# Ledger of designs, part 4: VH-VL binders against Probable Brix domain-containing ribosomal biogenesis protein

Target 1, 224 residues: Probable Brix domain-containing ribosomal biogenesis protein, of Pyrococcus abyssi (q9v200)
Amino acid sequence: MMLITTSHRPTRRTRSFGHDLERVFPNSLYMTRGKKTIQELLMEAYDRGYERLLIINVWKGNPLKMTFIKVHPDDWGYLGYLYLHGVKLQREMGFRGLNPIREDMPLVVTTAKRVGLDHLAFAQVFSELTTGKFVPRGDKSLLSIADKYNTDVLAVIERHPRGIVVNFYRLDVTKERAVGPLINVKIWIMEDGRRWDYKEAFGIKVKPRRKEGEAEEGARKDSH

## First folded at step 1 (VH-VL)

Design c11 (framework fv_cixutumumab)
Fold by ESMFold2-Fast, scan of step 1:
Structure c11 (fold): chain C 224 residues (1-224), chain A 120 residues (1-120), chain B 108 residues (1-108)
Amino acid sequence: as target 1 above (224 residues)
Amino acid sequence: EVQLVQSGAEVKKPGSSVKVSCKASGGTFSDYTISWVRQAPGQGLEWMGGIIPMFGTANYAQKFQGRVTITADKSTSTAYMELSSLRSEDTAVYYCARTEGYDSYYFDYWGKGTTVTVSS
Amino acid sequence: SSELTQDPAVSVALGQTVRITCQGDSLRSYDATWYQQKPGQAPILVIYGENNRPSGIPDRFSGSSSGNTASLTITGAQAEDEADYYCNSRDYSGNHYVFGGGTKLTVL
């Protein structure tokens, strides 16, 4: 599925988050960033057969940012970005040292029962970013979906008062509750122009911090 | 409270295109989706597609993919539906309808409809 | 490609109870909504989320569902209830809306 890494000088928490994602994204690897450039990471991901490169950044003023890049020998490029209110680590949800995901298992992306169009749109976006398989929820149980699609790992898109939550389930670990990490998304932006912001969704108007946004766009273009 | 005000009736020739507008008043335009639903004379309701203005994302029924384009202008709180390559079978009343984006799967407010007649 | 099926027509005597049905596999996963349409008018929402009524809709209107079937019930039908009724839900993907063919209710 994907190569996962961090910004050049990650915090312990950011490294833990990367390892948590490795345990819920099938056929994925967390790799220490060290001094590697984006070009070197893309070459490493390609050499290992991954379709995505995920870079986890600590945003100035904290929330975390997740940048998804398409890995292709002739047509690599940035796909989209998730800006996070925060995350809850697997260890913070009572789970430590989860076993690796069995190989050949798909990641199913679904929603909580009866959610709004914002959640369906994000489920589609999240499936595109991760290469996961979107499956409509309806009134089906997670166990029923897991059985039908021959998987034990599900990302469930859920409501949140200040954003959209991604909750990960490992049914081979527990059938009672999510194992995490729990990801609380406040903004998502796709390179094709699609975007969502919780403040706009809730009618909250704030002037964008143009200076910070312009700096970030510059960094993206320079590929450093 | 939201009202949806649609543009006036259109008479078009086969092979041309038509662009119908739907202006929303009241509420926050970005907090809901706008769908387009048509009804041919004596026929039922048919969903064509919708747009989530907040995302800039449009979604289309398979039957209309390639012929319909739905757009939105947040500055004027107006959604548009453009249907190209018109045929006589496209003669219908075209409605815009609102779905509240966060917690709703139903059309709570409807425009009064725009009659489009395709004739030679 | 989920389809919603309704009978084309139904009749009820004034003051009696009528049930209009809608059938489709997507109803196992998604709630049905119901719209009333009178000649020359836009549809209006009468029931959403299985059995919720918008402000202004009389309490004689109710909704129910079981398996792949949803029903709109009008208890004590009045002359003004004569109209076309459409059910609506999502298709299997959850990304598109589908309407039933509509049921013309005649109040005798």
Scores: ipSAE 0.000, ipTM 0.436, lowest interface PAE 15.4, mean pLDDT 82

Design c12 (framework fv_cixutumumab)
Fold by ESMFold2-Fast, scan of step 1:
Structure c12 (fold): chain C 224 residues (1-224), chain A 117 residues (1-117), chain B 108 residues (1-108)
Amino acid sequence: as target 1 above (224 residues)
Amino acid sequence: EVQLVQSGAEVKKPGSSVKVSCKASGGTFSDYTISWVRQAPGQGLEWMGGIIPMFGTANYAQKFQGRVTITADKSTSTAYMELSSLRSEDTAVYYCARDQGYEFDYWGKGTTVTVSS
Amino acid sequence: SSELTQDPAVSVALGQTVRITCQGDSLRSYDATWYQQKPGQAPILVIYGENNRPSGIPDRFSGSSSGNTASLTITGAQAEDEADYYCNSRDYSGNHYVFGGGTKLTVL
């Protein structure tokens, strides 16, 4: 799925988060940044067959930021950014020593059963950023979705009072609860102009106005 | 800890261009946005644009679109703001600032640019 | 400025409370951020995200908002608080920053 790394001089918590993500993003690798440039990371990702490069950044020393880059030899580019209130690591959720997923299976992205349009929009965005497969929840159980799409791993987009939560399930580990990491997103921004902020969506009575070009919800990356 | 060091004062003729630098130290330059804000003598603050060095993407205020170019060199942790077709109204102090998405938490000391005939 | 409006000047007696206001439609959607600027110096962040203080900013500074209006309150003004204060927010699109015209605070 993707090559995962950090900004230069990562904190221990940032490194732990990278390893946690390696355990829930199928066929992904956490790699020490060292002195590698973005171009060197892109070449490494391409050589390994990954479609994404994820860079985990320290924002103000805390909270974390996640930068997603499209991997392509002739048309690489930045896709979008998740700014986080924080994360809860797998060890903080009671799980240690989980193995990375090395089998071929999709990352299924779905939502909790009762969510708003902001959560559905983010589920689509998160699918685009990760190359995951968005599956509408409806009245289905997580187990039935996993069985239908031949996967053990699901990212579930959930409500939170001050943001949007991504919570990861590993059905090969436990069918009872999420394994984590838990990611609390406060802002997401896409290079194509789509964006969201928890203050406007969760707690502010009035939302920002859309740009004229976004009224049809068919935002374009290219201008004429 | 975090410092933004700007290039020295410049005196320019109308119609010329000026390029101001902002060197970041004491942190990972690529982890945050660098914004440029100017202030004419006795006037208020005016945002010109910003760049996310890690992303290489710049965003400009509508008033300066087509006349300002903001770039970054990650190897030297330096952001640049180039303003072309200078007019006397461009006489101002130009600040770079670290932009966390909603607030500017560290500011450079400013670069005075004087445009006169 | 036309998008965010501030009164150009306000005065307060030493030890008293003063409220500096910023008005604009974008404040219905985006939090105000406040900067203090003393003559010959770069601005300093004093309030962000409506009512958060950076480390080193005294407790006497607070922020609030209601509808299209944001306010910076200084409770028990000190002589060193004499400065220009600027509000900052996003424009209607959320893509650009817009500053208010600034308010000169005189501490009598």
Scores: ipSAE 0.000, ipTM 0.429, lowest interface PAE 15.3, mean pLDDT 82

Design c13 (framework fv_cixutumumab)
Fold by ESMFold2-Fast, scan of step 1:
Structure c13 (fold): chain C 224 residues (1-224), chain A 120 residues (1-120), chain B 108 residues (1-108)
Amino acid sequence: as target 1 above (224 residues)
Amino acid sequence: EVQLVQSGAEVKKPGSSVKVSCKASGGTFSDYTISWVRQAPGQGLEWMGGIIPMFGTANYAQKFQGRVTITADKSTSTAYMELSSLRSEDTAVYYCATDYGGNSEWFDPWGKGTTVTVSS
Amino acid sequence: SSELTQDPAVSVALGQTVRITCQGDSLRSYDATWYQQKPGQAPILVIYGENNRPSGIPDRFSGSSSGNTASLTITGAQAEDEADYYCNSRDYSGNHYVFGGGTKLTVL
């Protein structure tokens, strides 16, 4: 799935968040940033067969931004950005030492049963960013979805008073509650122009930005 | 080790476009990234964007988004920077520089620079 | 304003120590890189990754960092060190490069 790293000189909390994500994103690796450039990380991700590079940026010790980059020999590029109110680590949710996910399990992305259109739009966006499989919730239980798609890991997009929450479930660990990490998203922006801001978008359906211009050799440019 | 050779000086009219080339020799062209940095007379250095030739896609500084296009031709080991809608404030020396993958040394080596003058 | 701030000028007497500073919030997360530029020439890398020197750069050049500040120190300045010095780092996202405004060093 993806190579996960941080900005340079990450805090312990940010490193913990990276490791938490490694435990809920199948076929993914958290790699210490050290002195590695974006270019070196892209080459590493490509060599390992990953489709995404995720960079976690910090401010005052807390993760503030998640940058998703598409890894592809003909069309790598920045894909989208999640700006965060904050995160709750797996250890803060009562879970320590979770085993790695088996490599052959898909990540399923769905929503809580009672959510607005902005949550549904973000579930689709989150599946694009992670390469996860979006599955509409309807009246289905998480257990029935997990069984149908032969997985034990789900990212569930949930309602929050001031944003959108991503909550991770590991059904091989517990069927009762989320294991985390919990990610509280305040803004998301896609390079294709789709965007959402919690201050403006309660209940509003996101409108994608129309891109005009030529894509050639992976170049992405908008025309005036 | 990589060496960078840039195209010659250009004099352009306002509203036109300029395309500067940067030919790399030594090492495998796909092993490194090429960035473009400009410097107006008496001013500081300004990063414009860069490309990984291996993947063929570029990223750009926000200030230049929509005006700059960076491309690479692997067959000739040449990177290009095209700047459109030229203004007098685009008069500058334009440098290409590598960020050699795997060494973390940031911009090294640099090309010698290409002077672009936008005439009034 | 620039993302990275440098004083425009500094002077040092021959053989003495000078410290050139660079300030910006991104330096809390990303390493500073330093370049030397002499009139009519391309910049030359002198320090990368806070305090590493490329081959050919004299050991009188060193780098350091604390909080939002990075410093280039030249111990025992020589006449040939007279030049403009630029700090460089990444923006807060880690995806773009930003340069300081440059510091002109005069060796007296």
Scores: ipSAE 0.000, ipTM 0.423, lowest interface PAE 17.1, mean pLDDT 82

Design d01 (framework fv_duvortuxizumab)
Fold by ESMFold2-Fast, scan of step 1:
Structure d01 (fold): chain C 224 residues (1-224), chain A 122 residues (1-122), chain B 106 residues (1-106)
Amino acid sequence: as target 1 above (224 residues)
Amino acid sequence: QVTLRESGPALVKPTQTLTLTCTFSGFSLSDSGVGVGWIRQPPGKALEWLAHIYWDDDKRYNPALKSRLTISKDTSKNQVFLTMTNMDPVDTATYYCAHRLYDSSGYYFDYWGQGTTVTVSS
Amino acid sequence: ENVLTQSPATLSVTPGEKATITCRASQSVSYMHWYQQKPGQAPRLLIYDASNRATGVPSRFSGSGSGTDHTLTISSLEAEDAATYYCQQYSNYPLTFGQGTKLEIK
């Protein structure tokens, strides 16, 4: 599916995140950046048959940025960007030593049940960025979707009080809960002009005080 | 398996600050998607959500009471704390702490403590 | 805030009958949950996300609805079902509960 790497000076956490993604993106490889240029990474990805190059960057120190690039011999280019509030690693969710997915199976992208339009839109965007298969959730269980599409791995777009969450399930590991990583998206931007920002989706309420106030996130109330 | 228990003073005088402790077992506030909330119920009245705290220390407060509320946690001790300033007789209620779980179906309170009754009187 | 209005306020039914409790929201609700509270006890989760039964909840409890109108149905009522029932929304902050419906078994 994709070649995954980092910026030139990754933190240990950023490297761990890359390895976590290798364990939930089928037929993908995490490669140490070293001194490789973007051009060298694109050539490597093409030679290995990957459709995407993912670069994980540190943006303003932390949180992370994920840059998705289309790999093609004649028409490579930037597709889109995810700016993150943060991530929760697989080890922080109780999972260590997961094997990468080497079998030929799709990454199914779906949503939690009865989510908002923002979540549905992002599920489609995430499927485009990863080459995953978008499947509408409806009333279906994750198990029934996995069975129908002959896969063990699902990326589920879920609600979060301060953004949109991507959470990964591996049904070959456990059917009871997500394995991670958990990705909390605050902004996504596509090169075709589509974009989303959590601050626009959620009203930011600030308690009026002489001292700088506390910010409170929530849905807009459209109050006067 | 999951259990929660509230503790704090049974009697509080007007203008005093109330501090409540929720002690729990069967889960960790280091688990992704997990949180603990505080809900109160005045005698014979409906439930009112006060605040909750998530595994990543994100905090949410009821705007009607936000100026009076502080929620905090000690993950290593399996405890969540709520402080409420300037107590008034109308704050007399049973105070509950409850486990919140975010999953693909949204946040809900699946396990509740037994509640602790706080009476505000002079 | 999203105001939840439950109907009826009080309901008296005979064992074996069906009880229907309605929760109407002032704004559309993405997630509606239902709780049962017996006198002197903490609330217990019955239904989450409109229609999913919580662990250990008998099949006679069911939830339905979307948008502003949600319903809790208890089929074949038993004496142990006497309690106050509350709906709760998660669509926006603050989280809000209905005023409660008191169910009495004759």
Scores: ipSAE 0.000, ipTM 0.438, lowest interface PAE 15.8, mean pLDDT 84

Design d02 (framework fv_duvortuxizumab)
Fold by ESMFold2-Fast, scan of step 1:
Structure d02 (fold): chain C 224 residues (1-224), chain A 123 residues (1-123), chain B 106 residues (1-106)
Amino acid sequence: as target 1 above (224 residues)
Amino acid sequence: QVTLRESGPALVKPTQTLTLTCTFSGFSLSDSGVGVGWIRQPPGKALEWLAHIYWDDDKRYNPALKSRLTISKDTSKNQVFLTMTNMDPVDTATYYCARIEYDFWSGYPFDYWGQGTTVTVSS
Amino acid sequence: ENVLTQSPATLSVTPGEKATITCRASQSVSYMHWYQQKPGQAPRLLIYDASNRATGVPSRFSGSGSGTDHTLTISSLEAEDAATYYCQQYSNYPLTFGQGTKLEIK
C-alpha cells in the first residue's frame, strides 16, 4: 500500500507510530528517513511498487502532520494532509507484537454507527489518501463487514469532542476493541480544495499562542 | 532575536534565471515546526506568495509559477534559496523571505520578515 | 484559488477615530492573518488566526470573523498607523493575500 517515513530526526514515539501504521496498513513498510530527500523516497516507493508515500512530520516529539503523496513515475503529486491533535500508540492501548497483514487483504474504511456528515466525508477522504475501500456502516457489525470484504483490518472513523478519530481494528487479534493506533485529526486538507477544520465544525475558538493574563471562559452549561 | 535577510542581483535581463538567498539567525531549519517562505511585491501592487520550505524538506510552490520555481535549503548555513527561471519585466518586484511558524494554535503565519531585496528585470 | 477581497481600497481617518477593514474570501478560511506594511518597509504580522495579536502589537488592533468574512479594527488611530494592511489565508494552496487597504491619517 504505502511507504511510511518521518521528517528528519524522528523521536522514539514517532518511530513507534510509523511502525504501528505499518501493522494496520496492508502491504506497507516503515522506512528510516536518514538523510533521504523526497525525490529519493519517491523513487524507492516506486521501485517497491507502493502507491503512496506517507511522511509523518514531528513537532516537540509528537506526530503533528501526515502528508500523503501519490506515487507514479509520470504523475506523482501531493494528495492531502492530516493535522493531528495527537496519537495513542498500540502499546498504549495494550497491544504489542501484532502480526503483519497478509498481501491480499484490503484496508476497509468505515464509520461508527451514529456519525455525522463530517465523519462520512472524512471516511471517503481517508480511503482516497490510503487507497483503502470505503464501506458504509449502516447497522452492520464490524465483523460482518470484515467477513463480506475478506479482511481482518478496518479503519473506523469515530466522533471526538475536538476532532475526528481514526481507530484501527484487527479482528484477527481481538473482536472486542480497537488495537490502535488512535489518530486524532484536527484539520484535513486535500490538494483538490476539499478541507475540514474542527474549529469551524464545532464553533471552537482557538486560544492565542501568547498567554498573558488570559481568562478562560467555558460555556455555562448545567451538567446532566 | 530572529532576523532574516535577502540577497541577490538587483538587475536581471529577460530570459535569465534569478537566484535569491535568504540568510537567517535566531532559529534553525533543523528545529522542528519551522519553515521559510518567499513572497514578492511588484511596485505598488499586492503581496504574492511564491514558495516555502519546511524543516522536514516539505516544499510548496505557487501553481501559477511552479514550473519556474525551485526552493532549497542549506540547514548548516542557515540559508534558503529560491531560483526562478525565464525572468520577464513583469517579475520586477521586491522579494521577501519570511519565517513560517508551523503551529496549529498560531495558524502558520509569516511571523518574521526580511527587509526585502529589489529585483528589476529589464533589457 | 481562494480570492481575498478587501474593502475599502483606501480610507482616510483622523487620529483617535476607529478604522474598520474587511476581508472577504471566495472560500471558507481556516486561518486568516493580517499584516501591516509601512512605506519602504517589510510587512509585519499584526493578527494571526483571525483574532490573536502578535507579539508587540498594540491593544488597539483587533481582529474578528470566521469562515469567509473577517475584519481588522483599529480602535483609536495614531499617526504611526498609516500603512497598507493585508489579509492572508492559510486554508488553500496557493496561499493568497488580499489586494491591500491603504490607511491614511489626516
Scores: ipSAE 0.008, ipTM 0.438, lowest interface PAE 12.5, mean pLDDT 85

Design d03 (framework fv_duvortuxizumab)
Fold by ESMFold2-Fast, scan of step 1:
Structure d03 (fold): chain C 224 residues (1-224), chain A 120 residues (1-120), chain B 106 residues (1-106)
Amino acid sequence: as target 1 above (224 residues)
Amino acid sequence: QVTLRESGPALVKPTQTLTLTCTFSGFSLSDSGVGVGWIRQPPGKALEWLAHIYWDDDKRYNPALKSRLTISKDTSKNQVFLTMTNMDPVDTATYYCAHSGYSSGWFDYWGQGTTVTVSS
Amino acid sequence: ENVLTQSPATLSVTPGEKATITCRASQSVSYMHWYQQKPGQAPRLLIYDASNRATGVPSRFSGSGSGTDHTLTISSLEAEDAATYYCQQYSNYPLTFGQGTKLEIK
C-alpha cells in the first residue's frame, strides 16, 4: 500500500506513530527518514511497488500533519493533507508488539453507525488517500463487513466534538475494541480542491494564531 | 446497560466549593470516542451545559463559568468529578451527568440528577 | 454563543393530532438534537443530528431542518407525549439548549 516516513529528525513519539501505521496499513513499510530527500523516497517507493508515500510532520514533539503523495514513475504528485489535533498510540490503548499484517488483505474504510455526512465524505477521502476500500456502514457489524471483504483490518471513521477520528481495528488481534492508532483530524485538504475544517463544520471560531509552517505560500490563496 | 448516577451534598453554603461525583457502568472512559458531560437545570428553568471530559482527557468548559469549574476523571473507578468554586444561591439546581459517545455532542444516557441547594 | 429560540413556548393539543415545534438558532447549526423531559425526570434523547431517531423512540417522532431553522414533529400524539421538549446545538461551544416547549395533551 504505502511507504511511511517522517520529516527530518523525528521525535520518539512520531517514530512510534509511524510504526503503528505500518501495523494497520496492509503491504506498507515504515522507513527511517535519515537524510533522504523526497526524490529518494519516491524512487524507493517505486522500486518496492508502493502506490503512496506518507510523510508525517512534527510540531512541538507531536504528529501535526500527514502528507499523502501519489507514487508513479512519470506522474507523481501531492494528493492531500490531514492536519491533526493529535494521536493516541497503540501502546496508549493497551496494545504492544502487534504482529505485522501477515498476508495481502484490503484496508477497509467504514464509519461508525452514528455519523453525519461530513464523516461519510472523509471516509471516502481517507480511502482515496490510502488506496483503501470505502464500504458504507449501514446497519452492518464490523465483523460482517470484515468477513464480506476478506480482511481483518478496518479503519473506522468516528465522530469527535472537535474533529473527525480515525480508529483502527485488527480483528485478528481482538474483536472487542479498536487497537489504534487513533487519529484526531481537525482539517483535511485535497489537491483537487475538496476540504473540511472542524471550525467551519461546527461553527467554532478561533482567533488566527501563527504556527511553524502554517503560512506556507501554497496554503495561502492570497499569495502573489 | 449504560447507567450513570450523580452524588454529592444536597446543601451547600454560599462561598463554599461544590464537588459532585458521577459513577457509571456499561462503558469505560478508556473507550475511544466516549465522553461525559455535566448539565444543570435550575428549578423551572432551561438546561445549561457546564463541562465535558473525553476519553483522551480533553476538557471543555462553559466560558461563563470556566474560572469556577474543574472537571476530572478516574478511569479505573469509572468516575467523573465536577468541582465548582464560590457557590451562590443562583447555582441552586439539579445537576446531571450524561454519556456522550461517538457523537457531535448529543447526550444519549443521563443520570437521574442530584439536587443542590445553595442557602445560608 | 449560539442562542436557540423555540416556538411555541406552550402548545396544547388533542390526542391523535400533530404537533410541530420550531427551533431557531442565532448561528447556523448542522448538529441539532432534541430531548423530551417529563416532570421529575432526566431528559431523554429523541432525535440526534437533525433527523436521526434515537434507539427506542417511536416512529411518530421526526426531525428536520438545516442551517438556522430546525423542527421536531410529533404525529398522532398520545397522552404519554405530554412533556417539555428541548433543542440542543453542537455547532459552537458552549453547547446550548433552547428555552423549552411545554406540550400539554387534553
Scores: ipSAE 0.006, ipTM 0.451, lowest interface PAE 13.4, mean pLDDT 84

Design d04 (framework fv_duvortuxizumab)
Fold by ESMFold2-Fast, scan of step 1:
Structure d04 (fold): chain C 224 residues (1-224), chain A 121 residues (1-121), chain B 106 residues (1-106)
Amino acid sequence: as target 1 above (224 residues)
Amino acid sequence: QVTLRESGPALVKPTQTLTLTCTFSGFSLSDSGVGVGWIRQPPGKALEWLAHIYWDDDKRYNPALKSRLTISKDTSKNQVFLTMTNMDPVDTATYYCARMEWELPDAFDIWGQGTTVTVSS
Amino acid sequence: ENVLTQSPATLSVTPGEKATITCRASQSVSYMHWYQQKPGQAPRLLIYDASNRATGVPSRFSGSGSGTDHTLTISSLEAEDAATYYCQQYSNYPLTFGQGTKLEIK
């Protein structure tokens, strides 16, 4: 699926995030950035058969931005960007040392049952960025979707007060709850001009009472 | 000047249904991002979350009590209601309603004074 | 459910001292809310999202934490700080509170 790396000189937390993603993106590898240029990373990704290059940018040791690049010998280019409020690592959600994922397993992207159109749109965007398979949720359980698409891994787009959340489920690990990482998206921008900004979506124009000052939506966790 | 106030019966008999009303001012459930939750506290014990409802009618219930609980709102009257069926002496507690605000995820930032409900035969 | 265990259950201190209250979660939480409840009153939000002080809360109150362990610290205790303190998580439903820590000022 993809080659994952960071901007130069990442902290341990940022490296942990890269490794967390490696364990929920099928056929993917976290690679130390070192002194590699974008061109060198693209060549490495192509040589390894990956369709995407993901670069995680950091600020004060925390993930700030995820840049997705299309890997192709004749048609590589930037696809889009996710600007983050933050992430919760798998270890912060109570999971360590998850087993490797099967290479032939698809990543299914769906939504929680009760979400707005913004979440549905982002689920499609996220599937495009990752090459995952978008599946409309409707009334279906996560287990029924996993069974139909022969997968144990789902990225579920959920409603969250601070924006749009991507939460990962590994049904081979637990059927009770998400394993993470949890990604809280503040802004997403696609190179084709599509974009979304949490503050604009809610039209909130008040002085922030919180550090971030972001608009919020309904319940924190939607039913999976 | 945000205020919330709980109202309902002070005494309920076992097996009866309890209905509590939370009346508030200084905000509306037509405002994006706001919600109201119910929390109870038995005498000398810890706080227990019961249910909440947001402006978009998103409802959540404590699974331990879900079969007994119904939360609803009347946006035009600035009221939120909690109904709890099959009351038992162990349900004796002070019941609070509290505001939930989009800026404070699943926190209860402003509380009513509480209403004491005693369940006895 | 994510069970929150507070320690100590009761703490007795003199004015000017420092108090530390811990909250241990059975499952990892990134953020914790803290409440103060004075006798006969409704709870009051003190700290939200681990370390942010709610409006009107004195600077002597601070929160910190990582993973399963979170703490509320009150520096230079005052008589008015006598209360029961509760932690609350929102990482998992149902929303849960700790059992409370009673702080007595002697």
Scores: ipSAE 0.006, ipTM 0.434, lowest interface PAE 14.7, mean pLDDT 83

Design d05 (framework fv_duvortuxizumab)
Fold by ESMFold2-Fast, scan of step 1:
Structure d05 (fold): chain C 224 residues (1-224), chain A 120 residues (1-120), chain B 106 residues (1-106)
Amino acid sequence: as target 1 above (224 residues)
Amino acid sequence: QVTLRESGPALVKPTQTLTLTCTFSGFSLSDSGVGVGWIRQPPGKALEWLAHIYWDDDKRYNPALKSRLTISKDTSKNQVFLTMTNMDPVDTATYYCAHRDYGDYVFDYWGQGTTVTVSS
Amino acid sequence: ENVLTQSPATLSVTPGEKATITCRASQSVSYMHWYQQKPGQAPRLLIYDASNRATGVPSRFSGSGSGTDHTLTISSLEAEDAATYYCQQYSNYPLTFGQGTKLEIK
């Protein structure tokens, strides 16, 4: 599925988040950033057969931005960005030592049963960003969806008073609750112009927006 | 104590439709995460999965036989039914129903099986 | 479909010995289950999700493996273990079973 890394000089918490994602994105690898450039990461991802490169940026010690890049030798490019209120790590949800998913199975993306149109739209966006498979929830249980699509892993889009939550289920670990990580999204932006902001969606009147996360880590080599 | 028992005709003629009933106790298909499946075994051959149905009426069929199979349930009577059309001598087998738990994705309790012979 | 091939097809062992049965899948398997079928009886679940023993199954039965290569091990065989053993995968539809391994106790 994807190569996962961080911005330069990640915190322990940001590295843990990268490892957590490796355990819920099938056929994915968390790779230490070190001194690697975006071009070097794209080449590595392509060589390993991944369709996405995910970069996790840190701000004030916490993962605050997720950048998704399409991997292709002749047509790579930035796809979109998730800006986060925060994350809850798998270890903070009581799960340690989970194995990565190496089997060829889809990441199913669905929603909680009672969600609004914003959540449905984000489920589609999240499936596009990750190459996951969007499945409408309807009245189905998570277990029936997982069984139908022959997968152990689901990303479930859930309500939150201040944003949109992504929560991960690993049915090979437990059928009773999410294993995490829990991701609380406050803003998402797609390169094609689609965007969402919880403040606008929920009618919150705020002062001018401030810069969030670290500056973009780099552009194409030809722009340097 | 979970128990399942299959019932149906022992002899079916070619081209006829077979209907099997699985009657069970010790669980209910009103319980979330519970299902029942059908598996068959021709004499001296391996097991072959046919279909299963879950508490929420979600159904899955073996694609090789899908056009011939219908699985249904009567939750209030603790029964699951399998209908198979256009029977052929090659369908001669012992037919089993089994409890299916979503959490484990296994057939953990099986009926004793019912033998169906297809001949003229 | 995901084809499961078991080896050996038949094995004969003495009580107290160890038996190893392998199941090779044509595609990677997340959920390999093992069943025991004694003559004239329905199958009985032994191992689920590669390595977990089902309720009431003696500790001498163990499962291991990942990807395409899975193994059922029976240590310290008893006369009552004479049966045909089947692997079953749940990573791909249709659900498929191996052809079976017949274990005979001498």
Scores: ipSAE 0.000, ipTM 0.410, lowest interface PAE 18.7, mean pLDDT 84

